# Ledger of designs, part 321: VH-VL binders against q9vpl3

Target 1, 224 residues: q9vpl3
Amino acid sequence: RGKINIQRPKAPHYERARVVAVTQPKYPELPKAKSCFKTRAERTQQQQENPYNEIIAREVRNWLDHSRLVAFFHLSSITADDIFRVRVQLHKQNLHLKSYGSKIIEQAVKNTRYEAIVPLFHSNHCIVFSPDPEKTAALLRIVRRVPQMVLLGGIVEETMLSRNQLVAYAQMPGLHAVQAQLVQTLSQAPGHLIQQLQAHQNSFVQVLDVHAKNQMNEETPKST
Below, E stands for the ipSAE of ESMFold2; O stands for the ipSAE of OpenDDE; V2 stands for 0.75 times the mean of E and O plus 0.25 times the DockQ between their complexes.

## First folded at step 11 (VH-VL)

Design cb102 (framework fv_imvotamab_arm2; at its last look DockQ between E and O 0.02; V2 from the best seeds 0.00; counts 0 for: pae O 2.9 > 2, placed apart)
Fold by ESMFold2-Fast, scan of step 11:
Structure cb102 (fold): chain C 224 residues (1-224), chain A 120 residues (1-120), chain B 112 residues (1-112)
Amino acid sequence: as target 1 above (224 residues)
Amino acid sequence: EVQLVQSGAEVKKPGESLKISCKGSGYSFTHYWIGWVRQMPGKGLEWMGIIYPSDSYTRYSPSFQGQVTISADKSITTAYLQWSSLKASDTAMYYCARIEWGDSLPFDYWGQGTLVTVSS
Amino acid sequence: DIVMTQTPLSSPVTLGQPASISCRSSQSLVHSYGNTYLSWLQQRPGQPPRLLIYKISNRFSGVPDRFSGSGAGTDFTLKISRVEAEDVGVYYCMQATQFPYTFGGGTKVEIK
């Protein structure tokens, strides 16, 4: 009566199992009715799981798997001409600026070690990929001149790094052996980067909230 | 400079096999898709299919599924379009073009085209 | 398949005058992310196609500013503000919102 028996789980009584079997519906489901009268949930799932998105997600996985440097940015409003100029500068350093929809990124990284990056893409974003992690310093020099791109964090040698850790990495010598050890020293536990980025976002939201409240309190009634 | 260079013109008889090529240079070949487009004499453009050279994943237009084979050799940065048995109706100009969604630029760079003439 | 219909079939134009090409799709080209993958290609006589415009209105690298794209949903327009001799050719709209990718029938721009 409400008792959990771990040592001797009660097996279903043969007669009870038999009764359940004979009372199961014997008529098969109608595949045509299911295909013609799809439920809202089935229609929504079909639209959200567009096969075309899976093809694009393959591209994202390839960039992640073959890039030793991945940097994540928030992207504010920027003209096509301005972003093109930035892309050209980056390309000269073997740095590849890419933009993908949030759902495609989610499909690409779901059930992978990169799944923790998904919350970074709830707002406008772009990603820079490179096979050469020594180009991190060049990346940050170029992006410092682009106020519309705000560094959120990245992945170096398959290790997730916060914004501050990525900046620190960029300032250190890039000897191959030393570089690998340095990444281990700067590394965070899986998922920790997202927690740091969420904390930063929450702090920014708090600052905006305080500013808005102060703005309201400092307003004086003006009517004449 | 991104460049796609296609193999030279071909003149074949019906029933013969053919393999034409598209060599990419000036970019990371394995990070971009290669698409194939047919243009019959005096007609418009028809998409045939795509390949991802990194893993050789292919997807074909329903109109071309089973009619052609698309393949790639990433060691020599080359994609291929192949027929096991040509028909006179395969006479057309064939283009390869680069596709990538991260730039939002499907078909951004094109090869010069390979003219295939099938006659008896 | 999404059917792309272009008008006119041919556009004879005097040098320096504007040209306008219309493209209509049988279905909305808005992707689930809100992006519209509508592109315009130019094919000069004897040459391969060249990308002019992507995502309705964005000019590709090296494309002169006399080319502009506009539209939404199912109706799109390519405009050449001042046609030059080098603009002679066939122009195609294409959609990359759904498989299979489909092209308009083409519009031939000719000098009068």
Scores: ipSAE 0.582, ipTM 0.812, lowest interface PAE 1.8, mean pLDDT 80
Fold by OpenDDE, look of step 12:
Structure cb102 (fold): chain C 224 residues (1-224), chain A 120 residues (1-120), chain B 112 residues (1-112)
Amino acid sequence: as target 1 above (224 residues)
Amino acid sequence: EVQLVQSGAEVKKPGESLKISCKGSGYSFTHYWIGWVRQMPGKGLEWMGIIYPSDSYTRYSPSFQGQVTISADKSITTAYLQWSSLKASDTAMYYCARIEWGDSLPFDYWGQGTLVTVSS
Amino acid sequence: DIVMTQTPLSSPVTLGQPASISCRSSQSLVHSYGNTYLSWLQQRPGQPPRLLIYKISNRFSGVPDRFSGSGAGTDFTLKISRVEAEDVGVYYCMQATQFPYTFGGGTKVEIK
């Protein structure tokens, strides 16, 4: 009896193959794309009819307040499937992709420190949130593979950054490392350097204040 | 499986320094915060502070501010609690716990605790 | 700081009977965005605390359905519908709405 080739099992008899093919459980493809991302049209329609706009606006505010990294993207002819793929990749990095209507965003940021972002939301857009500002590099890496996502700008540690600034930020050492370096530099430079670095000191204090504020904002876990 | 494993029991004298550890495993260490909680003998739970291991962003309870230092080494998925100078009053069980930001699951997983005894 | 007050301090319960623990906060635990970050923890003798309930009424994974949380604003309740022997321990409420996070004083559940 010939050695049963376990590595290349003989194809089953055609009848068996037919039975196996017919009896294979058809697992319904989970509608991956439909459940998680609403089209602009759907969002706009919902905004007109949804009495819960305030609730959604609060959600947006909550995300903004509890995120240390926020990135704004324009979406250009992206499919739901593509969005889903990106979302999965982002999620693995603790990056949360969300999309809201422009009116909701306006309502959410009205009379807040985030009001300046409103002009960014005139077209199809999405927002990526993260509690980790160090994920900026990861975010950019992921988005580079998605030409339909165009980075418009973002907020890092309560500071609004342009596209270019975000890219630059991603290339820098972590905030704490930079702060440490700054402190080290400040400590080493007696006299004239202190004056020149007063601006940096103020910046540092501002950064610390931002951290303090972020800490105040992060008093509660983010509600997904 | 999500696990937090803390360092072993410590017996110290007043004035000594101490650093205890909490190692996380079974999850993405950089996606969650770590909190420290003190429990004095026969007493309740006290929140000490939290740290985000990714960048070591830390926040303390006012009661513990300046009394302890919370740190983390993300490379080894470990958080630390340390004293520069122990007091007898620091005798307690210390727990680390994971904190999820999102659907707000604070302290969803706990370490086994580290007993610290400070005696003259 | 938000003060969490638990009552009773001790709750002797007969096996199979229900238990109820109250937790009151000194101020509203409703966050500005509408969430209430109240949790209940169980600490069995000689064990670390275990999360039972989060956000007032949500059972954590693996928590039996005999545990339920309720409440709003400043008044919260943990209920055990049928106390089992394994339920012996100290129960703590915790608020995470505002820093610093604070715990209740604990309620010791014992079997009569």
Scores: ipSAE 0.112, ipTM 0.617, lowest interface PAE 2.9, mean pLDDT 84
Fold by ESMFold2, look of step 12:
Structure cb102 (fold): chain C 224 residues (1-224), chain A 120 residues (1-120), chain B 112 residues (1-112)
Amino acid sequence: as target 1 above (224 residues)
Amino acid sequence: EVQLVQSGAEVKKPGESLKISCKGSGYSFTHYWIGWVRQMPGKGLEWMGIIYPSDSYTRYSPSFQGQVTISADKSITTAYLQWSSLKASDTAMYYCARIEWGDSLPFDYWGQGTLVTVSS
Amino acid sequence: DIVMTQTPLSSPVTLGQPASISCRSSQSLVHSYGNTYLSWLQQRPGQPPRLLIYKISNRFSGVPDRFSGSGAGTDFTLKISRVEAEDVGVYYCMQATQFPYTFGGGTKVEIK
C-alpha cells in the first residue's frame, strides 16, 4: 500500500507566494553600534578564522578575469541530473555554469568594480561565465528552456547590464554585422536613409560604449 | 575526456631528490585546482596540499608543510610534487586529483597514481 | 583539523543484500559558506579512487542508482541497496569544506 502525493503543486507558482512577495513589509534600518560592530568585525572575520573562503575566492576571481560574459541567475529546485544536463549543453557553447556562496563572491569582488553584484546572491543562484560575449544569444536560448534558471542580469565587456539590457544586447547584431548594415544603408536612396541610420547608430553606440569601457581597462593605444 | 596522467613509478634511495608529475588534459587546466593525496602501503588517503595553476598559489596540509614542494607549469598543463631529500617513510602511492568548487565536484577526477619506493 | 570517522571498518555482505557505511565529522560541515563538500569515494582493488557521491547525496555521472548518500551536520551515510560483485573495495568519506581537507579511515566492502 504505497501512497503517492500527486496533489502537491509547484510552490513558486502559487498566487499565495506572489501575494506575500508583493505585500512584504518594509524593514527599517536598525541602528548600528559604531564601536562594537567595527571591533568585532575586525577580529572575527570569517576568512581570517577559516581561510577556506579566500582559497575559493581565487577561483572566482580567475573566472571573472577570463570572462567577457558573466550572467547571473536565480536557481530554483533542480535535480543533479538536470543541472548536469544543462551544464553539458552550456559547455558546448563555451559557457561555464558555476555556483558559489555569497560570502565567497563578496570576497572575490572586494575592491573591484563588480562589488555591486553581491546582493544578487542572497538567494539560491548560479553564474554562467564565458570568454565569448557573442554567446549571450546562445545562453539565453538554452536557458529559456530551463524554467528553474531565472535571469537576473549580467556583465558584458566589464559593463553591468540589467536583465532587459542583457536581453537587448543578445539581439543586437555583432560589430561586423553593424558595419555591414551601415554599408547597405549608404547604398540606399536618400528617402529611406534617416530612419535606418538612426536605428543603427543607437545600436552602434551601445556596442561602442561596451568597447570603450573595455579598452580603458586594458590600457591600449587609442585609434583615431 | 578529462585525464590526469601521472609519471611512472620511482625507486629511490634515502637522501635522493625526486619530482613526480601530473599532466592534465581535456579541460581548462588553469581554472581547476590540483590536489595531491598520499596513500601509504595498506593505509588510507591523506591530503597533502593543493595548487591553483593559474597563479601558482599553494596550500599545504600542516602535516606536510615543509616536507614537500607542490608546483605547476601551466604552459604544459602539468603539476608537480617534489622532495629535496627522500626518506624511507616517503614510500607510498601518490595521487593527483582535480578540484573546482564551482562545479560542486571537488576531487572528481584522479590520476592513475605514482608509486614511490624509497629503500636503502 | 576535522576528523572524519567511518564505521564499520569492514562490511562483509552477501551479494544482493544492502550495505550501509557511516561517516561522522568532528564538527559540523554546515559552517562552509560554499556548498557542503562531503563526498564518498570508491577505491576498487588496484585502482585509484573514484567519486561516487558529492554534496552529501548527489550521484556522480556514471554511478549506479543503487548508491545513495544522506545525512546532515556531522552524520552521513552511504548506502548500497543491492551489493554487486563489482562493489568490492574500500569506501572513503571526505570533506573539502574546510582546510585542511580530510578523509575518513575507509570501510572495506567484501563479499562473504
Scores: ipSAE 0.583, ipTM 0.791, lowest interface PAE 1.7, mean pLDDT 77
ESMFold2 (binder alone), look of step 12: mean pLDDT 91; pTM 0.936
OpenDDE, second read of step 12: ipSAE 0.027; ipTM 0.524

Design cb11 (framework fv_imvotamab_arm2)
Fold by ESMFold2-Fast, scan of step 11:
Structure cb11 (fold): chain C 224 residues (1-224), chain A 120 residues (1-120), chain B 112 residues (1-112)
Amino acid sequence: as target 1 above (224 residues)
Amino acid sequence: EVQLVQSGAEVKKPGESLKISCKGSGYSFTHYWIGWVRQMPGKGLEWMGIIFPSDSYTRYSPSFQGQVTISADKSITTAYLQWSSLKASDTAMYYCARLDYGDYFGFDYWGQGTLVTVSS
Amino acid sequence: DIVMTQTPLSSPVTLGQPASISCRSSQSLVHSYGNTYLSWLQQRPGQPPRLLIYKISNRFSGVPDRFSGSGAGTDFTLKISRVEAEDVGVYYCMQATQFPYTFGGGTKVEIK
């Protein structure tokens, strides 16, 4: 593989122009407002009547329409720098981390086959989109090293999958036909998955509530 | 380097079929959407549709749905735009472009264009 | 469909002088956190289009810093601070916020 320009080039202007022309721009630092983390004030603003909610909902539908892999995560406390590093790593694998308010998600999926995902977004969340379902394995490898991101479930080839079903999907060969057959097999009992996703979300919310209460009890006496 | 190389100019009569090509190189062909754009002589750009080459998933602009077929063969890193029966109104320059879904959400690299002339 | 309107239709400009192109969408492209999928493309005579600016104001790789984009909601501007001979061509805005994606009608930049 070697490094570019291992020999010393004699036309630096030409070589630099060539490299710049084919090199993708470095990912800019993402502002806190564009990350999965939102402040209380930012969430309060989102709850106000917003004439652009339908426009953002159309953006979400566009992501859903063009993404054949959609993964839903709970996001616990994470710094802007940490989430930026995760975004960069995901992007190199054609995986796109996005954050939207729960109201907007509800508007985007209401009266669609995906309406059942709405309860997953009652807490802090983020979503990873990709047009390439074969990237599920890469996604799971990356997020396995990010304890602040907890996989709740997802949609692969327009089929809702639980966390365990996504793990099983990721372990299959990368042939589309084989993966499609697996998705059909995993989703064979209509209704059970939706109920399980909602039950798992509620159980996870309870775990988060206990953690938040313990964290509050730890921090509040010290701050006082 | 990223390149999209399109097939050469075509001169056809109304009613004839045509298939033009766009060959990608210098990047992972299956990881990017390919879009097709029409430019009528002296006019602006019109989005026709997009394809994800890994599994040939396609989306068409409503005005082009049923008028053209977009396909891809990932083994030779080539996307196609096809007409079953050409009309004089299909006379235009056709561009393929790589669509970045993440950073740009837009067409980042373009082919050189294929001029299609349909006349009797 | 979102309709994109560009003004002016043509912009004759003296070499070294600035040029400004406006793009207006029939509805807002996006409201939160700057996730606005508006791009600017340049088409030089006899050449394919080339991406200049993405997400309103971000320059694509290899694009000179004399090009800048700005705007929000429904009103967007592309500026060339000092027009050079190679900047002659047609400029298009494009939106990818809503399917189907749509282009502006184009603005021809020419040397007077």
Scores: ipSAE 0.007, ipTM 0.449, lowest interface PAE 12.8, mean pLDDT 75

Design cb12 (framework fv_imvotamab_arm2)
Fold by ESMFold2-Fast, scan of step 11:
Structure cb12 (fold): chain C 224 residues (1-224), chain A 120 residues (1-120), chain B 112 residues (1-112)
Amino acid sequence: as target 1 above (224 residues)
Amino acid sequence: EVQLVQSGAEVKKPGESLKISCKGSGYSFTHYWIGWVRQMPGKGLEWMGIIYPADSYTRYSPSFQGQVTISADKSITTAYLQWSSLKASDTAMYYCARLDYGDYFGFDYWGQGTLVTVSS
Amino acid sequence: DIVMTQTPLSSPVTLGQPASISCRSSQSLVHSYGNTYLSWLQQRPGQPPRLLIYKISNRFSGVPDRFSGSGAGTDFTLKISRVEAEDVGVYYCMQATQFPYTFGGGTKVEIK
């Protein structure tokens, strides 16, 4: 709570203050000035600690609330040029590729119906948003050619779907009412969507970890 | 085609109020932040603040907190920068720019600028 | 506030020759998320700024491959491999690692 008036009409110019400081004997800095400085530094550190978590969480929640199609992906190492090409292809279909940190996603979905997705984002990830659920087929066609992106699941018409359910949805003809009915039918299927998504992610991560370790062992030069 | 179109040049006297605009088109206006940047004549760029049009959440640079008001009207895809009382030191070119944290984490598209001249 | 210092203040170059611009921050630009939010902007005379490079080294859409960015921590470089007439203008580095966002003082690239 401070109304900082940076425009101080009585404040001396820097050159004038410098000249005065040079001509006067040096005094030890006043404790009050040092105390004020320390308080400002501590306040700045606290503000810096989590400012983006709150700010970016607003953006994430807005995308989730206003997208009729949301698809979640595991993202393996990919160059900036390659991901940019994918982003351009997706954008032509009104599909928006976004990357957000795990802590930001957790904060955004905490105490919402989407909270169950948090475990999906413990490793590299990205999300594709669209206001048009009919673009699910176009999304899967584009991503099929990008092996670094692995579909984990999604949300269609506010209903959480597994990878297999999302693929099934994509195979339906583009009649809006029929597709909406399919989503309801698929969502009523017996299932543990949260458990299925978590199990698939954990299995995939474990396989990648094992393969990475095996490749490292194979590539290690034998020092003599 | 993403485009930000700003209002025309303004000539004002110290103490007058002013509100300039930045209209977004070619993208979903409420999904992106709008930031304001000042460039004084012959000088560099200074960040003033940002707004999220979806809920009108704002964050200001400490140097501009209390000196300007940033607002937005999502029904006409327009963001605003407003002064209650202009000073000669407010003479500058003012830019609006789009900001996204899920992509570039920076200002990607810029308006053409609004020149504000404040003199007695 | 993070202070961004650019050198040189001006860089006269001959057409087809390379140009290099340095940007130094008063503190590390590595965010707690592990990313470095350093961008480069180009401002041609009488025009608004244009994004060239984001996150140190990633070229923005439509930006020619003669532009490249590099660096880490507090020391960053923008290189133009072969300067063309259209590259005349002022270049700014910008940090978005912490609020308030701050810009370098600018480097003027001009043709000899």
Scores: ipSAE 0.762, ipTM 0.883, lowest interface PAE 1.0, mean pLDDT 81
Fold by OpenDDE, second read of step 12:
Structure cb12 (fold): chain C 224 residues (1-224), chain A 120 residues (1-120), chain B 112 residues (1-112)
Amino acid sequence: as target 1 above (224 residues)
Amino acid sequence: EVQLVQSGAEVKKPGESLKISCKGSGYSFTHYWIGWVRQMPGKGLEWMGIIYPADSYTRYSPSFQGQVTISADKSITTAYLQWSSLKASDTAMYYCARLDYGDYFGFDYWGQGTLVTVSS
Amino acid sequence: DIVMTQTPLSSPVTLGQPASISCRSSQSLVHSYGNTYLSWLQQRPGQPPRLLIYKISNRFSGVPDRFSGSGAGTDFTLKISRVEAEDVGVYYCMQATQFPYTFGGGTKVEIK
């Protein structure tokens, strides 16, 4: 029984070969993704020419400019339903979850103060916007329940914060509370200083008083 | 709740000017696009154009370019569609709809429609 | 312009039976960023259109589970698993991948 050479199968009989040749599915040549050889410049230029990019970039910029709280998240294997649920929860807190393409974000922030955020958008991501920076704690509370959303960083009051800084910010008392505390602390400082400055004087007066009393007692003749 | 409320039905003659309105409420009006869609009697939907209320940036369908003007007043959260000179062929239902590229990339909320009738 | 072709034009359906609507685009609806911006809209008689499905298969808020969207590239399908009386109306597919946005011609779903 001749060893079937699996590595070099004998060419089928001519008739069979003809049938196989005709019945072989012609797979359309996958369009050679011309996109792989385009330079970054070419890609960027082509992207600029896309009217969609400009339109969407305008929207992104507007959100950035009008938000006092911006948080960036990485999305890890999150379903559409999960996103929807989170969106609803966030919306109840006046938090707006948006998802834009990385290239759109790049275009939106190019030559702006937000350009530093571009490296955060290399994978699936979403952005949460809010006009209220005090909602940071609420945001973090909601997101904690969503393991698929990983906080990368954010912008609060025009200041870029790392993940850790954003968490710390959320734990801080409101700006007004902090200011009030500061004012209170500062208002107490002069009082303490005065007290300290007067402490020596008061002590000296007390010593003098004691001395005076002692002298008076010594001068009182024992009237026998 | 997000709502778009459009102005009432209009009956006009050919050659007259018309401006219809779409008022948004229940959301940040300046952050979402408004689109206008025409539906002729017994026909399908036709995209006319969009406007970004924040800066009044507009894009038109080629078929409607120069035929209508889309505008917005963000102070009163209202978008407008206007004709300088109406034609009988402008008889249709006109819908405004909200568009958000960050969420659905489609028209998520629609107005109730404004019927425009142009007859001699 | 991208031409959206819907089939059938009319879909008479018995209550409780499934319905299927097809939408074909003249070109790929895959955006340069990889997303496909196809939506399905429902328009009940005398009402404005309502968003049902966005990005091919995602149900919009308040949309019943009996509605589902599928497809890729140029071929898309809306399915209703069990048609209810309230589902009567015209359904439209819409592409937002390229300007101008375009709608399908609509499919009228009726109860037999």
Scores: ipSAE 0.508, ipTM 0.766, lowest interface PAE 1.1, mean pLDDT 87

Design cb13 (framework fv_imvotamab_arm2)
Fold by ESMFold2-Fast, scan of step 11:
Structure cb13 (fold): chain C 224 residues (1-224), chain A 120 residues (1-120), chain B 112 residues (1-112)
Amino acid sequence: as target 1 above (224 residues)
Amino acid sequence: EVQLVQSGAEVKKPGESLKISCKGSGYSFTHYWIGWVRQMPGKGLEWMGIIYPDDSYTRYSPSFQGQVTISADKSITTAYLQWSSLKASDTAMYYCARLDYGDYFGFDYWGQGTLVTVSS
Amino acid sequence: DIVMTQTPLSSPVTLGQPASISCRSSQSLVHSYGNTYLSWLQQRPGQPPRLLIYKISNRFSGVPDRFSGSGAGTDFTLKISRVEAEDVGVYYCMQATQFPYTFGGGTKVEIK
């Protein structure tokens, strides 16, 4: 045996994401802070140097590399209980709902083919991973009942797809040959994918802005 | 410490069924994939398939799909490799190995192996 | 399937001298998201395989620093800077970039 101590993170619910955190980082201990007050730049730099962020970024890259289904969502206000119920339903279908900070995602995809997805995660977001692309239909069926999760797009069999393309893929028969033909056809329109995904995100933000303004106007007392 | 302990050597006749085991300890069994690898006498390594014990999701090599069944029982932290009808060509050393999906994406810990001999 | 070709088939080495093993894949092992899932395994006589190197060049826990990995795309190398008696065995490269996972044919390292 030896000096091997494997972390076993505990969670109140099942999450495969915890598996990737079992390897102890081989980083030197950070030196003691010399000041009780730090500038914004110093706080940002300390966050960038956090060994935890690098470990999780590697976790994200491994999930991206070995998940044949990756779906990106905007996540609006949702209770912890509601998201837990969704996560449980997804796990039954080998679908893994994960939330990562924007900086971690940026670190994970920097210098890769998918660096262009970073702008999609400027706001609240979550990602669903699965090694099984045949679960796309199950994924969309489950999230259809969760209005707080707005599908932005995804990656199927290493091909980036818009929201509409993912819906089309989900409606195909379970035969890989037919699904592969669809993915090949859809991948012939790569020029506008990121713009389409960003447009969906911007449209959702616009809807939220309009709703907030209307609610503000409704709460304003009418003068007498 | 992480350990994978496999069942003992087997000597079988063609047409017989067999189920061999791989018991994990020293880690969270449900949170790691278990893979099976075959090594025929004097030959190299062949990947057979993997299983995620928490939900028993399996993925097989096309060469082994339909020839073997991989399963797991998380209540006793044990994975299994099973044949419904053995052939002489199944004579080999069979290894189970833990697959770390996160950091390494490699088979990081291996069982000691189970020798299966199928007499003609 | 991705075919992994190792050279040489056998590498007799004088104790204390370096050894080098090559591994070539029939297609690029770079995954679309940037990682290259090539690992090296060591199998000593009568023992199960042991992970040495993962993702081309990263040494697994407990592996001596005389072992190093390098390469990119389709060409990869495992080097042992000074071969010791305990290094006798068969070395395998493995790819996990694409299903099915595949192994090289193996290289036997032995002392002259």
Scores: ipSAE 0.005, ipTM 0.439, lowest interface PAE 14.1, mean pLDDT 76

